# Ledger of designs, part 93: miniprotein binders against q9bqp7

Target 1, 240 residues: q9bqp7
Amino acid sequence: VPQNWFPIFNPERSDKPNASDPSVPLKIPLQRNVIPSVTRVLQQTMTKQQVFLLERWKQRMILELGEDGFKEYTSNVFLQGKRFHEALESILSPQETLKERDENLLKSGYIESVQHILKDVSGVRALESAVQHETLNYIGLLDCVAEYQGKLCVIDWKTSEKPKPFIQSTFDNPLQVVAYMGAMNHDTNYSFQVQCGLIVVAYKDGSPAHPHFMDAELCSQYWTKWLLRLEEYTEKKKNQ

## First folded at step 6 (miniprotein)

Design z13
Fold by ESMFold2-Fast, scan of step 6:
Structure z13 (fold): chain B 240 residues (1-240), chain A 100 residues (1-100)
Amino acid sequence: as target 1 above (240 residues)
Amino acid sequence: SDWEKVIEELRKIIEEMRELVKKGASPEEIDELWLRFFKIVDEAIEKYGDHPEVEEILREIWRLTLEFLLLLYLGVDREELLKRFEEIAKKIEELIKRLE
């Protein structure tokens, strides 16, 4: 159990819409500060198994592609992921600000992959928006908060290339989602409560994306694990 | 032969995994056995990588093994995990057959 436990859900908040909710999705910019990000905490507290798998994956990819080829491959995967997120933000946000360049990204296999998921997404509350947990002292940038099949979720969009998974992008996805959820539920920039998570894995070849839904109980279980990782990070930073 | 023992051990672990997943064993038990499978394949690639066709097949088994480990880390529900395991196990079994 973590030394300084804190609840993921805020009893003073509701997931139901209210009249004060903005008509457009929130997009709070990420402020530059010394407070650690969710991704930094997770990267600095990887398990021995995660480190082993990541190192073996890197070595085998380098052997297959060469050092320059591996760099090109990882850069391309990163760029495709970024463009996929930009395309989803454009699809889910008001179209009045869309540019021709953004429209080109709407034709990717990844977008085709998520079409059946998008049909069940509505009531978008936040897109590419910063969250901060003032009490636990961490920040993050979440992808999306919207209703999935009628339930308000923190939604994390992931890309995958069959048959070559980019292992680094898969580690700790559930912890990342609940970390954002806990921060948002206690961030004064937001007024609603999120109790569910959704990780959507989209495929480059357009095959149907896999939705991984996390109910409130599962989110609470992962929240405890996130608190342990945050504690480990804080202890490591003090020893440095 | 040493190689024949490696193939036999891989087959045995696949069957143990199938029983474990069907019984609804804990993710920790599944992870432990499957990580062992991953390490055996990883070591086999190092030992037998001089044979191009063998290396290619073992590398593909390695990728499929890694895919399932990532599903365990993602925490998918039991029904989805069982379905994905059977798909991956079937592919791995066909690849192992090609190594005989």
Scores: ipSAE 0.014, ipTM 0.449, lowest interface PAE 6.7, mean pLDDT 79

Design z14
Fold by ESMFold2-Fast, scan of step 6:
Structure z14 (fold): chain B 240 residues (1-240), chain A 100 residues (1-100)
Amino acid sequence: as target 1 above (240 residues)
Amino acid sequence: SDWEKVIEELRKIIEEMRELVKKGASPEEIDELWLRFFKIVDEAIEKYGDHPEVEEILREIWRLTLEFLLLLDLGVDREELLKRFEEIAKKIEELIKRLE
């Protein structure tokens, strides 16, 4: 149980559109600051089990590919993920036209993998947009806020070469989603409330993406775990 | 009492691993047993890791466990795996004795 609890949802906000809401998706730029990012907090507070599993995976890959091969592999995975996110932002933005390089990515299996998910996505409210929790002092850059099957969600797009049919397979992704959600719900740059999350795992071979929907109750459960990670990060920083 | 139970459980798991290696168990069976081993180590650090020496010994046990799992992933033959396991198990047993 967190020592300093703070609610994920803002009782003064609604998930319904307001007249003050912009007609185009928000894209607030992330300003570099001393305030920690969600990804930094999660990376600095990995459990000893998570660290061990990551080290094991790393050594297995180095054994198979060599040091330079592993570096190239991880750089390629990062680049593929970045291109996938850029393509999705272009597809979901009503006023953006894709450049040739992004069009080439649209031929990849990743975009084919998410087609059935995209059919259920509408009402995009934010894309690649910064969030800040002023009270809890953290920042983040979320992928997308849109309606999925009629429910307003923080949506996180992931790429994977191996199947992840269960939410437990997505590691800290649920924590990342609720951290963004809690920040957005209390960020003065936004006026609406998000109560649901969606993690979409896309596959390179075009196999149907796995959607992991998180309702308000599940988000509240992961929010408590996020608060514990944030407290651990704050304590570690004090002890440095 | 509780600390003695932790030591006994760690030794029991090493013995279970030895039997699994001898019978040629799958990497999945070894991973499953390893996760139990790691959970016990993690809980021990939480309860008894107040001293840096204790934490360092437990971290060394992790590194040795990782080394063995990498040998399983490499797919070395059974005879070589048994030999390497005994070398690693001996080092882990020496570390466990230092925790007593």
Scores: ipSAE 0.014, ipTM 0.385, lowest interface PAE 7.5, mean pLDDT 79

Design z15
Fold by OpenDDE base, second read of step 7:
Structure z15 (fold): chain B 240 residues (1-240), chain A 100 residues (1-100)
Amino acid sequence: as target 1 above (240 residues)
Amino acid sequence: SDWEKVIEELRKIIEEMRELVKKGASPEEIDELWLRFFKIVDEAIEKYGDHPEVEEILREIFRLTLEFLLLLELGVDREELLKRFEEIAKKIEELIKRLE
């Protein structure tokens, strides 16, 4: 049990999406403060087993591609991910911003992969927006807040070359999503609450993306795990 | 010293790994020893890593041990595997001597 328990949901916020769909998605800029990001917390609190598995994967890739090949691969993966997020932001933004769409950004297997998911996405409330949890002292940049199949979700878009059909295969992504949810639900910059999460794994070959929906119960379970990771991070920083 | 114990434990794990390889152990059996090795190296880096040379050597030991593990996973023939292991083990032993 976390020592510093804090709820993921804010009882002071109504669960009902206020019917005023903001005509424009929120885009709050990330302020670079001494406050740790969700990503930093997760990276610094990886288990030894997780670190081992990642290092083994890295070394395998180096054996297959060479050192220079692996650097190039890593750079390409990063670039592809960035372009994918930029393309999604463009797609999910209001139509007026669509006129400046670089058509080249839309011609990707990843965009093809998520088309069936995008059909079920509506009511976009935030895109590439910063969240801050004032009490728990962490920040993050969330990809998207929108309705998926009529449920308001924090949506996290991921790229993969390998199938990830199970949420367990998404590593710490569920923790990232709930961290963003908890922060947003207590961030004064947001007037609404999110109760669900969605991880979308897009594939380079254009094969149908895997949606991993997280209901309120599952989010609460991962929230407990997130709090434990945050406590571990805080303890490690006190001892440094 | 605590440091001498770390070095001794690292040597012990290498020898245990050598014995497992000779017996035709699976990568999974080696993984357990490797996780133990990794833990020791990680703790050693945390405790003694303020010295850049020590950190560098420990990281190199880690990489070499991982290289061997990957050879097992790639299904290298036993004769070649034993040859490569001995080469890797020798390099690790040389690195350990530099820590002493």
Scores: ipSAE 0.016, ipTM 0.290, lowest interface PAE 6.4, mean pLDDT 86
Fold by ESMFold2-Fast, scan of step 6:
Structure z15 (fold): chain B 240 residues (1-240), chain A 100 residues (1-100)
Amino acid sequence: as target 1 above (240 residues)
Amino acid sequence: SDWEKVIEELRKIIEEMRELVKKGASPEEIDELWLRFFKIVDEAIEKYGDHPEVEEILREIFRLTLEFLLLLELGVDREELLKRFEEIAKKIEELIKRLE
């Protein structure tokens, strides 16, 4: 239980760029192993209320669309989210061509939704990159690390359809961001410090995306909640 | 016994569903029943879910109850609601009988 407390920030690291920083964003591949992922920890430790709301949403969708319709709907939402992330990685990657970027921009209203946020994003340091917290024993795959309005952030891109969002991802998104942040700050594959988070919720109809900026104090508060979820996961695993 | 109380609470779920069909229900009343039914099933699983078959039956009762409450919330017409209720109630009663 005491061994689950660990600081989110690493006092030996700086958030300022230095001469040794790579010119190309880092993309460390995620390797499957027995160490739990952030998403698995969060999924296995959902509150009873979160489980209830998710099941209620699922049954409502099945009643409205039928079982086949529900599977098609969830598959389509997953595919749209995947394509949105792929498009953002392409847009933010220095190696992509102008033609490929333009084609990706035309794929969905989600990219239109996020344009005003992208204007404020620069200094990309990592894209679709694996993080591991060796001391706390968890792994993750973060979307992006870049400066947002001059602040170095772990950025998480989310898609939302106005009538029927996934309830699970709505409640735990801040925990996911700080879990990635704490892992990166203590991962030897990275040399810099991240102290801020940004959750960007993009909309299918192209309505302006909502940015949820998390300063260092807010990140520290959510970090404590993440540590509690990780501890709960560890205890459940011991009980099998 | 505590188990007999659980069985009585589960049977009460069916009776409350029947009252909602008969009298109609506001969104607030539907939400209250959602939470109450969840609590009954969750507490029963926590106390008696050590047996996998019991946990599976309790979760199925919960799923059927959710299905019915969603039909109320969606505003399905009364004739269809009555038909679906009788089908769901019969399945829940059979599952409760398996728990006895």
Scores: ipSAE 0.014, ipTM 0.391, lowest interface PAE 7.3, mean pLDDT 79

Design z16
Fold by ESMFold2-Fast, scan of step 6:
Structure z16 (fold): chain B 240 residues (1-240), chain A 100 residues (1-100)
Amino acid sequence: as target 1 above (240 residues)
Amino acid sequence: SDWEKVIEELRKIIEEMRELVKKGASPEEIDELWLRFFKIVDEAIEKYGDHPEVEEILREIYRLTLEFLLLLELGVDREELLKRFEEIAKKIEELIKRLE
């Protein structure tokens, strides 16, 4: 798949704000479809290294915690991540979409970890919103689109429990971000163009989150890698 | 002993990684070294993981290498990457000395 046939940025879209852009962040619901999601494509095309490391991590955790303990641990990590995302959506939404806030979670280590990042976030355009690439036929659910230090970004919020961060959410994070960006830039439900990405890794102990900013050049480089992963996925489906 | 061989192989791989970070390497060369590194750490944990202190040290070495892979994947600039690699390599060497 030639990158010049499927560019990450849409030449038909303006860099200027439109009057038609809503003041309330967009939240388009994800519809289940036969079209593959970004996470599905990435999971099905993991490198041999990624598969090896993920399996070793699972086996080590099971040895430490037992089968039931591993289940409980992974369930708790998932729940903490879900609540972190819900808290961020509440904080960044002017309409306060959550019916009841978890006051304890809003004062948690993860929220403390991202405070210095949130100071630089403004102009929120989308929260927990579905994207679809019209021509490449993939879908995704992005966390946030907002200005970070004056630049419009696809922002992906990650949680990490020191010392055991999830390996798959670590290696493919840039690919996930650019896949969402390319989809949004070619999705008729959105009118603006995003050229930058931001990956924010928040820590349970409240230590300062690590922001990883991706400029347009870097996004274009990772877009090429994403197109290769998408091609691999398509080839695997033909050869099932 | 078998375990001295594990230490020697870990140091050898760290030196090979340092060389590749300085020169620049193909994705295939980087993947090959990381697979060898994790295979050696995995085998060491299997053979020597019965001792809690040894297992803890080997697990920490594993974690530090995962952290470095994140820096590589996120496209940190070369000067910063070399600095971070040396910091991580020094920590791994300190851990290895505790195993001797």
Scores: ipSAE 0.006, ipTM 0.145, lowest interface PAE 10.5, mean pLDDT 76

Design z17
Fold by ESMFold2-Fast, scan of step 6:
Structure z17 (fold): chain B 240 residues (1-240), chain A 100 residues (1-100)
Amino acid sequence: as target 1 above (240 residues)
Amino acid sequence: SDWEKVIEELRKIIEEMRELVKKGASPEEIDELWLRFFKIVDEAIEKYGDHPEVEEILREILRLTLEFLLLLELGVDREELLKRFEEIAKKIEELIKRLE
């Protein structure tokens, strides 16, 4: 149990659309200060098992590809991920806000992979938008807030070269999603309530993406784990 | 005393790996063994890595172990795999003797 518990959901907010809600998706720019990001907190509080697994993967890749090959590989993975997110933002944005479209951005195995998921996504409320939890003192940049199969979700788009058919195989991704959710629900820049999450793992070869839906109960369970990671981060910072 | 325990644990892991290779091992079993091995070596480097030669030898043991794991994942012929493992295990044993 976290020592400094705080609720993930805001009782003063509704998940239903309001007439006052913007017609275009929100895109609040990330304002970095000394406040830690969700990704920083998670990276600094990885378990020894997670660290060992990442190091094994890194060393194996270096052994297989060489140092230059590994650098090229990781740069390519980063660039593909960036292009994937840019393409999704373009696809989900209103037509009027995007005068130019790069057809090449919209054509990739990753975009093929998510087509069946995108058919169930509507009512986009935010894209590539900053969130801040003023009380818990963390920030983040979320990918998307939209309705998935009629449920308002924080949606996180992931790329992977290996299948991830179970939510457990996505490691800290559920924590990332609920951290964004909790921040958004208490961020004055937003007026709505999000109670569900969705992690979408897209594949380079175009094979069907795996959606991992998180209902309100599951989000609450991961929120408790996120609070523990945040406490661990704060404690480590004090002890340095 | 603690250093002697590290040496003993390294030899134990190598023999355990040898048994898994001979009997056939799942990727999950290999991954678990690798995580234990990495932990032992990483902790040894943290405690004794003040001596550059010790750190270099421990890192070389890690590299040889990863080389073997790559051969397992590439699915080389069993006879070739056993031969390659024996060569790598011999090199690791020689490195461990240098740490004594």
Scores: ipSAE 0.006, ipTM 0.255, lowest interface PAE 9.5, mean pLDDT 79
Fold by OpenDDE base, second read of step 7:
Structure z17 (fold): chain B 240 residues (1-240), chain A 100 residues (1-100)
Amino acid sequence: as target 1 above (240 residues)
Amino acid sequence: SDWEKVIEELRKIIEEMRELVKKGASPEEIDELWLRFFKIVDEAIEKYGDHPEVEEILREILRLTLEFLLLLELGVDREELLKRFEEIAKKIEELIKRLE
């Protein structure tokens, strides 16, 4: 049990998103401060086993691609990920804010992959927006808050070359999502609450993306795990 | 000793990366050096990991290396990547000093 228990959901916020007008999605800039990001917390609290698995994966990739091939792969993954997020932001943004859609950004296998998911996405509330949990003292940049199949979700978009049909295959991504949810639900910059998460794994070859929906119960389970990771991070920082 | 050479090589790579970053190289442009660094650390764990303290330190260095590589995969902005690079490099240097 976490020593510093804090709820993921804010009882002071109504569960019903006020059907306020399709307002321009919130885009709160990330303020750079001494506050750790969700990503930093997760990275610093990886288990020896997770490190080992990542190492083995890397070694395998180097064996398969060569050292130069792996470098190119890593650079391409970064670039493709960035372009994918930029393309999604462009797609999910209101038409009036659509700068000239670089048509080249939209011509990707990853964008093709998520088309069937995008059909079920509506009511976009936030895009590339910073969240801060003041009490638990962490920050993050969430990809998207929108309705998926009529449920308001924090949506996290991921790129993969390999199928990830199970949520367990997404490593710490569920923790990232719930961390963003908990922060948003207690961030004064947001007037609404989220109860669900969605991880979307997009594929380079354009094959249908895998949606990993997280209901309120599953989110609560991962939230406990997140709190434990945050405590571990805090303890490690005190001992440094 | 072979160990001293390993430590010196690791230190050299970190300094080389730092110099490149100071010259305006992006963290992505130093991927080759990170890969080399990673390989050396991994090989050192295999060769010298019989000592628990050494193993622990090397594994921590490896974790920090992987942390940076993961930041690249996550699409973190350039400025944050540069900041995290320096933080990671400093921590690695401190850990290397403990191996001396």
Scores: ipSAE 0.020, ipTM 0.252, lowest interface PAE 6.8, mean pLDDT 84

Design z18
Fold by OpenDDE base, second read of step 7:
Structure z18 (fold): chain B 240 residues (1-240), chain A 100 residues (1-100)
Amino acid sequence: as target 1 above (240 residues)
Amino acid sequence: SDWEKVIEELRKIIEEMRELVKKGASPEEIDELWLRFFKIVDEAIEKYGDHPEVEEILREIMRLTLEFLLLLELGVDREELLKRFEEIAKKIEELIKRLE
C-alpha cells in the first residue's frame, strides 16, 4: 500500500464532461523545472528484471546491426515516433488550425495502422498538453484527451514493430497513462475529469493497431502501482 | 569493506559456475548464476559507479555477462558455449582484478 495515498479521481470535478462546444484542444506548454516527469520516474524505477531485459534486447540489436547500426536504428525509431505524433496532432486538430498538412507526414504505415481507431475518436479536448500534479509533484506531457467510443480517455499513442496484443506487453505504458490521468484530474489548468485510458499500439507495416482500453477500475489498479513507483523514486532521490 | 565483499561474491559465483561445468552442468543450467552475477554487477554500478574507471570496468563486466546470456538464446552448440564460457569467465576475472 502506498504510504502517500492520493486519489486518481477528483471528487470536486464532475464526471460528466460538460458538453462544452468543441473548443480548440488545450495545448499547455511543458515547463521544464526541477519536478520529475512521469517518464523519468518510470525509467528510474524500473525493476532489475526490466533493466536486464532491456539491456539484453539492446545487446542483441547491437549484435545484429552493429554499434553504428544500432545508433542509426534508435535515431530512426525516435524520428518515426516524433513524426507519427506530429501527424496525429495534425489529424486530430480542428481544420481551422490545420496549417499546411505535410502530406508526407500522413503517408506512413503507422497512420494507416491507426485509421480504424481514429474513426472511434471524437471530442478532442487536449493535444500534446502538459499536466502537473502539484501535490504528488510530478509532470508529464500527454498525447491526447478525447472520446473513444463515447468515453473520455487519456490516449497514449505508441509505435511498435512487433505485435502487442495484450496490455501486459506494453510494459509501463499503463502506468504512464494513469499518471497523466491523475495529474490532469488535479491540474487546475483543466476543468474536466477523465476516468478511462487508452493505449494505442500502431504498427509500421500498417496492420491494424491494437487498442488497449482501460476502464476506471483498471486505471485505479494501475494508479496504485504508479504511486508505489513514485514513492520509490522519491526515496531513491533522498538517498542520493 | 562492502566493496571487498562484492568483489569476493562475484569471484565466488564465477568459481561456482566453473565447478558446476566441470561436474557436467550445461551452460544453460548455470543461467541462474549468471542472472545473480548480473544483479550484483548492476547494484555495484549503481552504488560505486561514481568513479569513471570503476564504472567502465563494471560496464565491461556487464557486457561480457550479457554476451554469454545472448549466446544461450542464439542456440550455440554446447562445445562452443563451453569454450565461450571459459573465455568470458577469464576476461571477467581479469577485470575483477583491476577493481581490487
Scores: ipSAE 0.029, ipTM 0.455, lowest interface PAE 3.6, mean pLDDT 88
Fold by ESMFold2-Fast, scan of step 6:
Structure z18 (fold): chain B 240 residues (1-240), chain A 100 residues (1-100)
Amino acid sequence: as target 1 above (240 residues)
Amino acid sequence: SDWEKVIEELRKIIEEMRELVKKGASPEEIDELWLRFFKIVDEAIEKYGDHPEVEEILREIMRLTLEFLLLLELGVDREELLKRFEEIAKKIEELIKRLE
């Protein structure tokens, strides 16, 4: 058990929408400061196994593509992910401003891949929105908070070249989701509670995306692991 | 641990790679060699990596060994594999010499 344990869920919060709440999703801008981000914490506390697997993948890619080819490939993957997130924000936002500017963003294989997931998504409450855990002192930028099959979820959209049919194949993604969840549940910029997570892995060729739903029990299990990673990060900072 | 033992284990890995080139390697043999190699380098970095140059050299040896194991796993042509092995072995030996 983590020494500085803190609950993921806030008993003073509800997942019900307030009757007075506007239909426009929240989009709190991310403030740059000395507080570590979720991604920074996870990158600085990777397990030996994760380091091994990532290094093996990296070397394999460099072997196949060359140094310059790997750099170009990585840049293209990043750009594709960015465009995918922009398209999803446009699709899920009532503003629809981006749809009018670039119709081709909405026709990608990744967007085709997630169509069956999007049919089950409604009640969007936050898009590309900053979260901060006021007590545990970390920040993050989450993709989406919406109802998936009637349950309010933190939703994380991922792109992948290869199938990821098991949640174990998504590595730290569950930790990322619960870190955002715990932060949002204790962030004064938000008034509702989220208890479920969803990792959606979309495919470039339009093959059906794999949804990895995380119920409250699973989120609680990953939350404990996130707290341990955060504790490890804090200890490493003290020893630098 | 004796630092001299680390140097000898690293040289032993080069010889193991040479045997895999001659015989051909199963996926299991590749995994066993990589896991053993990773353990040796990781333990060496933990115990002797206080000097930044040592840590950097050990990580580069790990990268070169992984590069070769991936070539072996891909089933690259034997002539190309032999050529790549000798190039990588030479680089690793130069790095090991810097650790002495």
Scores: ipSAE 0.006, ipTM 0.212, lowest interface PAE 9.6, mean pLDDT 78

